# VHH binders against q9ulm0r997to1333: the designs that were tried, part 36

Target 1, 337 residues: q9ulm0r997to1333
Amino acid sequence: FSIPVHFTNGTYHVVGFDGSSTVDEFLQRLNQEIGMRKPSHSGFALFTDDPSGRDLEHCLQGSVKICDAISKWEQAMKELHPGKSEGGTRVVKLMYKNRLYFRSQVKGETDRERLLLASQTSREIVAGRFPINKELALEMAALMAQVEYGDLEKPALPGPGGTSPAKAQHLLQQVLDRFHPRRYRHGAPAEQLRHLADMLTTKWATLQGCSPPECIRIYLTVARKWPFFGAKLFAAQPAQLSSKENALVWIAVNEDGVSILDHNTMQVHITYPYSSVTTFGGCRDDFMLVIRSIPDKSSGKSHIEKLIFRMAAPKIAEATFIMASYMNHCTTTVNPP
Key: E = the ipSAE of ESMFold2; O = the ipSAE of OpenDDE; V2 = 0.75 times the mean of E and O plus 0.25 times the DockQ between their complexes.

## First folded at step 9 (VHH; framework vhh_4orz_3)

Design s3 (at its last look DockQ between E and O 0.01; V2 from the best seeds 0.00; counts 0 for: pae E 22.1 > 2, placed apart)
Fold by OpenDDE, look of step 9:
Structure s3 (fold): chain B 337 residues (1-337), chain A 119 residues (1-119)
Amino acid sequence: as target 1 above (337 residues)
Amino acid sequence: EVQLVESGGGLVQAGGSLRLFCAASGFTFSRYAMAWLRQAPGKRREWVALIYIEGSTDYKDSVKDRFTISRDNAKNTVSLQMNSLKPEDTAIYFCAKGWYSTVRYFDSWGQGTQVTVSS
């Protein structure tokens, strides 16, 4: 058997497997074929799309057989779409994405790893899960444009081989759609979008001759200035007892712990190291964190804080598993067998 | 367990003043914004004053310039000075613990103290 594995840059690689192949074995094979480091270094994992068609991804566990995972997905599809003949044409999509990010492993990154990380980051930027101003957004978009399309072609003098102004404009719009934050473009009038395209042209033109690896290096250097680069962000609503205000926060999960960020500015409100986390996971329909506070120097008493967040059930599960993975990683690195 | 105990409520004439106090325990007081909420009969509970970790304050428009919230981190207390009280200020006032330092979310409050302003 073989199945395509889709990457964050839009490419894919077909990987073979048999009925006994586990996810770990499958990933090992994939990594060997495409020249990626082992998951313990790269933090990359295998995901499936959601059988319901929702914008959800499910991380596959390493010990699970690929065939079983596929079968489970297919069964779910059937159950969700009873009697619809069209439900039978959809095939599970496997995705290869970074799940865990380790700062200590940056030095050993391969060009491919950098490319995939940058692509994944770009998706986060577009989705609004990365703090970026308008100026930097354009610069980042231009870098990705250079990677994907190469040098910006100068509007050809009216000659048989020149890209029509219309085509050029279309390309610019396409680049904006692919690499520019949606939140900055949403509801914008056509004139503003044209202006944005012009600015993109200016930025993109400055990258003339820049190779894709160089662009990616620049891209990641800039992106990594954000302290939560590589973190997974979850939209959450703190349980409010007194206010109907639908204020959201970001729960950021990374190797250092769990942080609460402002939803709009993504500024850090508070960080909880894993050492302070006593309990975490789903509680009924909510995400719960139990935190042990640092003992007060004066009283010597430690306090237990219970934090409750409203989150989608799949996100609760994802956050829980990611946290557990980081905690396990920290334990193994401190006490290597 | 988070405990918030309010005091200082009572009956006052319109134009008068009251000072409410709250004693907090069971959490790291200095890490959280604190607030005063109120609930009038038949109305929903509403926030009226908020003090952030750094000491900045925010007020409901209707109480602005009349009410002053303050905190003492050493004593784990928060207070509300209420001046120029109006009949519409009649409510049960609750001391509330903020969720975070910069947001108007509250996760705990006390039993409350009755404030009655007579015409």
Scores: ipSAE 0.026, ipTM 0.455, lowest interface PAE 5.5, mean pLDDT 89
Fold by ESMFold2, look of step 9:
Structure s3 (fold): chain B 337 residues (1-337), chain A 119 residues (1-119)
Amino acid sequence: as target 1 above (337 residues)
Amino acid sequence: EVQLVESGGGLVQAGGSLRLFCAASGFTFSRYAMAWLRQAPGKRREWVALIYIEGSTDYKDSVKDRFTISRDNAKNTVSLQMNSLKPEDTAIYFCAKGWYSTVRYFDSWGQGTQVTVSS
């Protein structure tokens, strides 16, 4: 058997397996073939799409057999569409992308890992889960354009090396659609979109001759200045008694703990280290986080704070799983013998 | 060796104007984006204005419509016209050279010129 594994940059790699192959064995083969470290270092994991077609992903655990995961996916799709002939039925899509980000593991990153981390970050920028101002957003889009398409071609050039004006405009809009934040273009009039494309052209032209690995290093250097680079962000609505507004926050899960970010500015309101999290979990669409404050040194009393957030149940499950994974992480090594 | 020499700083009354100059040498000036950065007392250095090799410009929101960056590739100079100055514009201003032609990365800057805006 063989199946394509997709990556966030739109590429794929076909991996062979048999009826006994576990996810761990499958990933060992994949990583060897594409030049990536094992998941305990890279933090990458294998996901399936949701059988219903919802915008959800399901992380596959390492001990699960690939064939069993595919069969369960197929059965779930069949049960969602009973009575169909199943002709032209959608097949499972496997995605390999970063799940856990470890700062101690940055030094050992391979070129493939950097490429895929940058592409994944670019998707977060486009989706609005990464704070970026208008000036920097075009610079980051230009870097990804240089990686994907190379040097900007002049529209007036004839022959094989030239690009027609119409084709050049199509490419510029494609780059913006793919690498530029949707929120900055939503509802924009045609004049503003043309201005944006002109500015993109200017920034992209400054990258002439810059190699893909160099562009990726620049991209990550900029992106990593945000303290929550590599965190997984979940939109949530707090149910705390101190707020009567129907307001959103970001719950950011990373190596350090769980943080509450302002939804608009993405500035951190508070970070709860995992040592202060006594319990967490969900009931239907309510995510609960129970925090024990550091005991008052004078009285020896500590405060228990119960935080409740509205989130979709699948997102709660994902957040809970990621938090548990970070809590169970036992070691980092910086100078191995 | 890259050299960037700022000048034109000084003391000015709020609402006044000042023009900064930067003389550049030791690199092919026309191939690099150039910028003005500033560092207010107790603050980190931050960018203020940027000019690309083809002459387009970007500005920090707080100085937009008050500051104008320009360059003269024949003289290897960058200037910053600062109008409607406010006390919060008080800082050391640095001329900066972009890293290769890459935007928003600066690999060299000068010693700076002091701008003080009195209320």
Scores: ipSAE 0.000, ipTM 0.103, lowest interface PAE 22.1, mean pLDDT 83
ESMFold2 (binder alone), look of step 9: mean pLDDT 87; pTM 0.882

Design s4 (at its last look DockQ between E and O 0.01; V2 from the best seeds 0.00; counts 0 for: pae O 8.7 > 2, placed apart)
Fold by OpenDDE, look of step 9:
Structure s4 (fold): chain B 337 residues (1-337), chain A 119 residues (1-119)
Amino acid sequence: as target 1 above (337 residues)
Amino acid sequence: EVQLVESGGGLVQAGGSLRLFCAASGFTFSRYAMAWLRQAPGKRREWVALIYIEGSTDYKSSVKDRFTISRDNAKNTVSLQMNSLKPEDTAIYFCAKGWYSTARYFDSWGQGTQVTVSS
């Protein structure tokens, strides 16, 4: 058997497997074929799309057989779409994405790993899960444009081989759609979008001759300035709101712990190291964190705080598993066998 | 367990003043923003004053310049000085613990103290 594995940059690689192949074995094979580091270093994992068609991804566990995972997905698909023949044509999509990010492993990154990380980051930027101002957004978009399309072609003088102004404009719009934050473009009039395209042109033109690896290097250098680079962000609502304001926060999960960020500015409000987390996971329909406070210097007593967030159930599960993975990693690194 | 105990409420005439007090225990007081909330009959609970860990303050627009929130980290207390009280200020007032240092979200509050402003 073989199945395509889709990457964050839009490419894919077909990987073979048999009826006994586990996810770990499958990943090992994939990594060997494409020249990626082992998951313990790269943090990359295998995901499936959601059989319901929702914008959800499911991380596959390493010990699970690939065939079983596929079968489970297919069964779910059938159950969700009873009687509709159209549901029968959809095939499970396997995705290869970074799940865990380790700062200590940056020095060993391969070019491919950098490319995929940059692509994944770009998706986060577009989705609004990365703090970026308008100026930097354009720069980042231009870098990705250079990677994907190469040098911006100057509107050729009206000669037989020149790209029509219309084609050029279309390309610019495509680049904006692919690499520029949606929130900055949403509801913008056509004139503003044209202006944005012009600015993109200017930025992109400055990258003439820049190779894809160099662009990616620049891209990641800039992106990594954000302290939560590589973190997974979950939109959440604190359960106990004293005001009518439906205020959201971001729960950021990374190797250092769990942080609460402002939803709009993504500024950090507070960070809980994993050492302070005593319990975490789903509680009824909510996400719960139990935190042990630093002992008061005066009383020496530690206090336990219970934090409850409203989150989508799949996101609760994802957050829980990611946290567990980081905690396990920390334990293993401290007590190497 | 987080405990917040309010005091100082009562009946006052319009234009009068009250000072509310809150005694906090069961958490590291200095690490959290503190607030006063109020709930009028038939209305939702709302924040009226907030004090951050560094001592900066924020107020609901309707109480700005009339109310003053303060904290004493040594005593684990929060106070609310209420001046120029209006009938519209009638409510149960709650002392509340912030979710985090700068949060306008609160995870705990006391039983409250009744404030009644008569016309």
Scores: ipSAE 0.014, ipTM 0.309, lowest interface PAE 8.7, mean pLDDT 89
Fold by ESMFold2, look of step 9:
Structure s4 (fold): chain B 337 residues (1-337), chain A 119 residues (1-119)
Amino acid sequence: as target 1 above (337 residues)
Amino acid sequence: EVQLVESGGGLVQAGGSLRLFCAASGFTFSRYAMAWLRQAPGKRREWVALIYIEGSTDYKSSVKDRFTISRDNAKNTVSLQMNSLKPEDTAIYFCAKGWYSTARYFDSWGQGTQVTVSS
């Protein structure tokens, strides 16, 4: 057996397995072949797409057999589309991407890990889950353009060996679509988009000769200035807000704990370390956090806060799973024998 | 050990043709992208042509439609057919193994074969 494993930059690697292969064994082979560290260091995990086609991914646990995961996906697909032949159009898609980010593991990163982590971060920048100003956004898009396409080719006058102005403009818009925040281009007139492409060419031209590993190191150096680099962000509505105010927040989950960020500015409002989290979980579309503060010195009394947020149930499941994973990792780090 | 052995280089006149060959061993050839890189005197090494495991290809703009990369997974070989050669194609050409199936980055290459184009 073999199956492609997809990455966030749109590429893939084909990995062999047999009927007894677990996810852990499969990932060991994948990591050896693509030059990645084991999951306990890299924090990467294997996901399947949702059989229904929803924009939702399912993390596979290490003890699960790959063939069983594929079969379960296929059975779910068959139940959704009765009568379809087994040679139909949709097959399971395996995705390999970072799930847990550990600052202590940065020093040992391989170039291949950096590439994939940068590509994943680039998706977050495009989607608006990463704070970046307009000037820096173009610089980051130019770095990814250099990685993907190499040195910028200038349009030539008519003749062999050149690139037409129309073809060059299409490439520039493709780069912007792929690597530049969508919010900065939404509703923009064509003249503004051409101006943005011109500014992109200026930034990209300065990168002539910059190798992919060098561009990726620069990319990550810039991206890591944000304290929540590597965090997983979930849009949520606090349950008790006035109808006069639309109050979305980001719930950011990382190795330090659970943080509430301003939805527009992405500035941290408050961080709850995992030591303060007494319980968490969901019921339908309500996500709950119960926070216990540090005991007051004079009274010895801790204050208890109950926070309730509206989130879609699948996102609550993802958030709670990631939180539990970080809490388990912190327990093994903080609570020695 | 990954081994990549290039051959077929030589001196040709401008407008001429040359075919390069690469023999590969020491890895599961069918699972990796393969490429030809080149390095002209005083220049950085650059990719020229790339072939993915499913047979799709990509070329540097300056050689597109003049060069053709192909692979034979049964023989573990990669070929580069170079037509309409120009003096600027003069370089050492390297056969390279990609990082993975669709990788555009390379971790191994051979000693290279010299291609010289003169008028």
Scores: ipSAE 0.396, ipTM 0.771, lowest interface PAE 3.1, mean pLDDT 87
ESMFold2 (binder alone), look of step 9: mean pLDDT 87; pTM 0.888

Design s5 (at its last look DockQ between E and O 0.01; V2 from the best seeds 0.00; counts 0 for: pae O 11.1 > 2, placed apart)
Fold by OpenDDE, look of step 9:
Structure s5 (fold): chain B 337 residues (1-337), chain A 119 residues (1-119)
Amino acid sequence: as target 1 above (337 residues)
Amino acid sequence: EVQLVESGGGLVQAGGSLRLFCAASGFTFSRYAMAWLRQAPGKRREWVALIYIEGSTDYKDSVKDRFTISRDNAKNTVSLQMNSLKPEDTAIYFCAKGWYSTTRWFDSWGQGTQVTVSS
């Protein structure tokens, strides 16, 4: 058997497997074939799309057989779309994405790894899960444009080989759609979008001659300036907020711990290192985090704080598993067998 | 390796002028914005002036209209003309390599040159 694995840059690689192949074995094969580092270094994992078509991804566990995962997905698909002959044509999509990010592993990244990380980051930027101002957003979009499309072609002088202005404009819009934050474009009048396209043209033109690896290098260097690069962000509503204001926050999960960020500005409110986390996971329909404070030098008493967040159930699960993975990683690194 | 070497600092009286120079090497100079940073005693390093790839400039409000940043891509040099200097301008001034075209992030800077403005 073989199945395509889809990458964050829109490319794919077909990987062979048999009825006994586990996700770990499958990933090992994939990594060997495409020249990626092992998951413990790269942090990349295998995901499936959601059978319902919802914008959800499911991380595959390493011990699970690929065939079983596919079968389970197919069964779920059938159950969700009873009687619709058309539902039978959808095939599971396997995706290769970064799940865990380790700063210590930056050294040794391959060009492919960098590319995939940048692509994934770009998706986060577009989705509004990355703090970025309008100016930087354009620069980042231009870098990705250069990677994907190469040098911006100058509108050809009225000669046989010139790109029509219409085609050029269309390309610019495509680039904005693909690489520019949606939140900045949403509801914008046509004139503003045209202006944005013009600005993009200017930025993109400055990258003439820049190779994809160089652009990616720049991209990641800029992106990594954000302290939560590689973190997974979860939208959450604190349950304890007495204030009538439905204030949303971001829960950022990374190798250092759990941070609460302002939803709008993504500024850090507070960070909880894993050493302070005593309990975490789903509590009823909410996400619960129990934090042990550093004992007050004066009283010697540690204060335990219980934080409750409203989150979607799949996100609670994801956050919990990611946290657990990081914690386990930290434990293993400290006590190498 | 990125190298930035500052020169031109010194002691000047309030109201006086200084011109700082920076020689850059180890990177494609014309592809990067350049900046001048300063760090006063006991204070954090702050950006003062920025010149973009296309030659547009940006300044900290406190130095606006007094300082002028310029670049020579042929010589890989950046200059800072400082006029109407004030005691509060006393600091170590650093030449810095900027990011791309509009970001105020810097990845490299020199050893700096001391500027002292006496009252």
Scores: ipSAE 0.008, ipTM 0.259, lowest interface PAE 11.1, mean pLDDT 89
Fold by ESMFold2, look of step 9:
Structure s5 (fold): chain B 337 residues (1-337), chain A 119 residues (1-119)
Amino acid sequence: as target 1 above (337 residues)
Amino acid sequence: EVQLVESGGGLVQAGGSLRLFCAASGFTFSRYAMAWLRQAPGKRREWVALIYIEGSTDYKDSVKDRFTISRDNAKNTVSLQMNSLKPEDTAIYFCAKGWYSTTRWFDSWGQGTQVTVSS
């Protein structure tokens, strides 16, 4: 048996396995073949797409057999399209990407890990789950353009081997679509989009001769200045009795704990370290955090704070598992120097 | 240890043809994208042609329709047929192994073979 494993930059690697292969064994083979560190260092994991085609990804646990995961996915697909009603031929898509981010493990990153982290971060920037101002957004898009396409090619006079102005403009718009935040271009007229392409040209031209690994290192250096780089963000609604006061927040899960961010600015309201979290979990569409405050030194009293958020059940499950994974890592492992 | 050995370079007249060969060893050849890169005097190394594990190909615009990359998984070889050669094609040509089954990123290449196109 063999199956493609996809990466966030649109590439893939075909990996062989047999009926007894676990996800752990499968990943060991993948990592050896492509030059990645083991999951305890890289924090990468294997995901499947959702059989329904919804924008959900499902992390595969290490002890699961790959064949069983594929069969479960195929059975779920068949149940969505029972009998001979549809001639669909969609197959499971395996994705390998970062799940847990550990600051202590940055020193040992491989070039392949940095490439895949940057490509994953680029997807988050495009989707609006990463705070970035307009000027820096163009610089980051230019870095990814240099990685993907190399040096910017200048338009030349029409003739053999020349690059036409129209083809150059099409490429610039393609770069913006792939690497620039969608929110900055939503509803923009063609004149504004052309202006953005001109500014991109200026940024991209300054990168002439920069190698892909160098561009990736610059990309990550800039991206890592945000304290929540590597965090998993979940949109959630705090539970309230009045609909007028219902508003979205981001729940950010990282190695430090659970943070509540302003949905618009992504600035932190509060961070709850895992040591303060006594209970967490979900029921249907309600995610609950139970927080113990630091005892007052004068009274010795602590308060219990119960936070309830509305989230889709699959997202609650994902957040819960990521939190548990970080808590397990913090209590059972020693950080290397 | 990954080893890539290029051959078939030489001097050729403008408009002529040349075929390069690469022998690969030390890795499971059929699982990786393969490529030809080139480096002209005073220039950076650039990719020229790519071939993926299922046989699909990509080319740099300047060589499209003139160059053809192919692979033989049974012999662990890659070749580059170069037609309608121009003086600007003068370079050292390198056979390269990709990071993945499909990728424009390379982690290994050989010593290279010189191609010189006289006008």
Scores: ipSAE 0.067, ipTM 0.615, lowest interface PAE 7.8, mean pLDDT 86
ESMFold2 (binder alone), look of step 9: mean pLDDT 86; pTM 0.878

Design s6 (at its last look DockQ between E and O 0.00; V2 from the best seeds 0.00; counts 0 for: pae E 16.2 > 2, placed apart)
Fold by ESMFold2, look of step 9:
Parts: C-alpha cells; sequence; structure tokens
Structure s6 (fold): chain B 337 residues (1-337), chain A 119 residues (1-119)
C-alpha cells in the first residue's frame, strides 16, 4: 500500500505501508525520507480530513494502525452519505503538520522542519489567526515569495523565458492571495490592490539573492517574537448578557498553558499555566476550564475559577487532546533527583 | 438587561451586624459566579466575598470568619451576612456578577448600598 502525505506548503510525499503498520512506524519512514526529526522533538503529527468534508482535521495517535484509520474514515463517510460510491468521489487526505510547539527543540530543527513551520505560520497569517501589522505583513509575504519563486523578475518583451507585464501582475496578485492576510484585502478597490502589489514588488526586490533557508530564518525570527507563536487558537464564545455584547475570544493553547485572547486585537487577557488547571473538557456543547488560582502572598489561600465557553464539540476534543499532550510532555521531561 | 439591586445597608455601631441582599435578574443566574465588592472613600474597589455556582465560598482575609456569603439559585439572590462590624468596613457594597463562571472578571454590578460603621 501507499498514500500521499500532504504538507502546508502544497507539496506531498508518497509513503508505503502494510496492513500492520502503525502511525509511529509510518512516520518513521516519512521522516527519514523527507529529513525531519521524530514527532517527540518536532511536534509534528499526522492528521486526516473529516469524512463529512467539514473544515476539521483529526489527529492520529501513534499506536493506531494506518489501515484501521483509513477504514474508520471510509466507514464514517458511508454512514454520513448512504448510497455514495465507496471510492468514486472521495478518499482520505493525510496531512503532516505541527501540532505541539516546544521552544527547547528550536536549536535542533532541520531545514525541512523550519520550512514547514514557516509555511504553516504563513497559513495562519493569511487566515487572520496571527497578529501582524500591514507593513510587516507585506515583508512576510515577500519572504515567502522569495522562497517559492526566487528573485523577482521584471517584465520583458515576449520571447523564450520572457515575462509579460500582464503575467507579472498576475503573479503578484497570486502571491498576495497565498501569503498576505485576507482581512487587509477584503473589499479593497482595484486601485488599492494594485498599490499593494507595487509595495510587494519593492519588498520582494530587496530580497534579491536571498536563499530559501535565509528567508525562512528571517521569517521565523520575526514570527517568533509573538509570544503565542506555535499556539493553537480556538474561537470560543461565552454566554451573551445582552444582544449588544460581543464576547468572542480566542483560546490559545501552547507549551506555557491556556490563554484567553481578545478576538479582534489578539491581546492577551490572561494566561493560565497548566499547574493551575485542575480539570478541563466538554460539558455538552460547552468547553469548561477549572482553574485553581495562585495563592495570595498574605493568605496562602487558593480560589477555584470555572470558565465556560461555547465551542463546537470536535474543537473541544482537539483542544482537550492538545492540552493533555502538553501536560504529559512536561511531566515526562522533568526528571528530579 | 442585567439588573443587580442591593439592599440592607445602613448605619450600625461597631460590633454590630448587617445582612445585605442582592436581587438579580436579566441573566441565567445559576450559571455565574457572584461576589460582593466594596469601595471605601478614596480607595479602589475591592472584592470581599465570592460564591461559585456549586456553592464554594471565598473571603478576603480581613473579613473571613466575620462575613458569610450565600446564594439562592431558586430566587436569584445573593446575600452577605456581616458580623462584628468594624469602622474599617465602612464602604459602598456592590453585588457583582462574574464573567461567565469566574469571579476574576466582573462584567456587571449594581448601584451599591451604603454601609457605615460608627465608632
Amino acid sequence: as target 1 above (337 residues)
Amino acid sequence: EVQLVESGGGLVQAGGSLRLFCAASGFTFSRYAMAWLRQAPGKRREWVALIYIEGSTYYKDSVKDRFTISRDNAKNTVSLQMNSLKPEDTAIYFCAKGWYSTARWFDSWGQGTQVTVSS
């Protein structure tokens, strides 16, 4: 058997397996072939798409057999759409991307890991899950353009290897679509979009001769200045007190703990270290966090806080598993005498 | 519209007792932590007592063992029994609704009820 594994930069790699192959064994082969460290260091994991076609991904555990995961996916698709062809319309899509980000593992990153981390971060920037101002957003888009296409080519007269002005403009708009935040271009008039392309050209030209590894290093250096780089963000909604109140937030899960961010500005309201989280998980269609507060210096007493947020159940499961994974990693990496 | 109406304040001699009441409406009372806050003249508003949805209670150290917070989810009320009152307890007392189930963020409070302790 063989199956393509997709990456966030739009590339894929076909990996062979047999009926007894576990996800761990599958990933060992993949990592050897593409030049990545094992998941315990890189934090990358294997995901399937959702059988229903929803924009939702499912992490595969290392002990699971690949064939069982594929079969379960196929059974779920059949149950959702009785009468559809078993193999004529859709097959499972495997994606390999970062799930857990560990600051201590940055030193040992391979070139491939950095490339894939940057590409994944670029997707988050485009989707609006990463705070970035307009000028820096163009610089980041230019870096990805340099990685993907190399040095900016100026329009020339038609001929073998020449680039027309219309083809050059099409490429600039394609770069903006792929690497620039959608929110900055939503509803923009054609004049503004062309101005944006002109500014992109200026930024991209500055990068002439910069190699892909150099561009990726710069990209990650800039991106890692945000304290929540590598965090997984979940849109969540507490109960409304009135129709005028907008209380949508981001729940950001990372190595340090669980943070509540303003949805519009992404400024942190509060961070709860894992040591303060006593329980978490789903309660019907609500996500619950139970926090034991830090004791007052004068009293030494702790307080219990219960936070409840509305989230879709699959997102609750994902957040729960990621939090548990970070907690387990911290426990297993601590070795007191 | 969220409404929190405090009552039961007044003038009392040091060592005396008062019981404050808060009537809540306009939200699902049983899903929110509730608190009493107070603000003395020239001071910042401070929390005094907290009660969570399951009934767990917490107190500022200076009022612990003198004050008791309670809630009645059937009547949508929260109360504060204040015993052994001191002049330092003089303040406007506010009933506050937590942000969701937490008492670390308060998003609504009433107009307050004045408590004045003489001597």
Scores: ipSAE 0.000, ipTM 0.206, lowest interface PAE 16.2, mean pLDDT 83
Fold by OpenDDE, look of step 9:
Structure s6 (fold): chain B 337 residues (1-337), chain A 119 residues (1-119)
Amino acid sequence: as target 1 above (337 residues)
Amino acid sequence: EVQLVESGGGLVQAGGSLRLFCAASGFTFSRYAMAWLRQAPGKRREWVALIYIEGSTYYKDSVKDRFTISRDNAKNTVSLQMNSLKPEDTAIYFCAKGWYSTARWFDSWGQGTQVTVSS
C-alpha cells in the first residue's frame, strides 16, 4: 500500500506501508525517505483531517497501525455521510506537521525542515494566530512569495514575452490570499486591496535574486523573535470572568509551559511553567488548569489556583495531549534512563 | 550518491530544435519531481521546466509551448525537447532532482550541458 503525505507547503510525498505498519514506523520511513530528522528532534507528527469536513486535525498516535487509522477514518466518514455513492467519497488526507517545537533543536535543522516550519508559520499568520503588524505582514508575505514563485517578473514591456498586467495582478492577489493575514484583508475595499498589492510588489521586488533557502532563513529569523514561536494557541474563554463581556484569551502551549495571552494583542498576561501545573485537562465541558503557586517566603504556604476555560472539546483534547507530551519530554530529558 | 548526467547540448541556429537528456541514479527516481534548470552567462540559475511524479508538467513562461519536459521512470531518465530556440535560451542546462514529488526546490543537479543558440 501507498498513501500520499501532505506537507504544509502544499507538496506531498507518497509513502509505502503494509497492514502491520504503525504510525511510528510509517513516520520513520517517511523521514528516511525525505531526509527529515527523527520526531524527537523535529517535533513533526502525522495528522489526519476530520471526516466531518470540519477544520480539525487529528494527531495519529505512534503505536496505532496506519491501516487501522485509515479504516477508522473511513468508517467515520460513512457514518457521517450516509447514502453518498462510492464515487463521491472523500479520501483521508494524511498531513505531516510540526506538533512540538524545541528551541534546543534549532541547530541542525535541514532546509526542508525550515521550509515546512515556515510554511506552517505562514498558515498561522494568515489565520491570525501570530502577532504581526501590517508592515511585517507584507514582508513575510513577500518572502513566501519569493519562495513559491521566485523573482517578481516585471510587467512585460509591450513585447511578445511579457506577462500581461492582468496576470501579474492575479498573481499578487493569490499571494495575498495565501500569505497575508485574513484579518487585515477582511472587508477591505477594492482600492485598499489594490494598494496592498502595490505594497507587496514593492517588497517582493526587493527580494530579487534571493534564493528560497535564504528567504526561509530570513523568514524564520523574523518569526522566531516572537517568544511563542512554535507554540500552539488555543482560543479560550475564562469561566471565572464575572463580567458579561465575552473576554477571549489565547492559551499558548509550548516547551516552557502554558501561557495566557490577550486575544487581540497576544500580549502575555501570565505564564505557568510545567513545574507549577499540578493538574490539567478536561473537566466536564471545560479545560481546567490547577496551578501551584510558589510558596510565600513569609508563610511557607503554597496557594493552589484553579483555572477554568471554555474551549471546544477537540481543542481541549489537543491541548491536553500537547501539554502531556511536553511534560513527558521534560521528564525524560531531566532523568535520562 | 545522487548522480545526474546531462547530454544533448550543442550549437543550434535560432528557430532550431534540440533535445536534452538526463540519466539519473542513486535515488528512487519515480518518487521525485525532476526539473531542468539553466544558467546563462552572468545570470542566476533558474528553473525552466518541472515534471512531477504523476507526469504533470510546469514551465517557465518564457519557454512555455516551446519546451517539453518528459520522464521515463523505467529508465530513470528525464528529457527536455526544446523547439523554436532563441538566442535568449543560450545557457548551461542542468538536470535537477526535487526534494519531493511536487517540490520546486532542488537538492541536486548535474554538471550541465551547454546549449548555444546562434542568431
Scores: ipSAE 0.021, ipTM 0.381, lowest interface PAE 5.4, mean pLDDT 89
ESMFold2 (binder alone), look of step 9: mean pLDDT 86; pTM 0.874

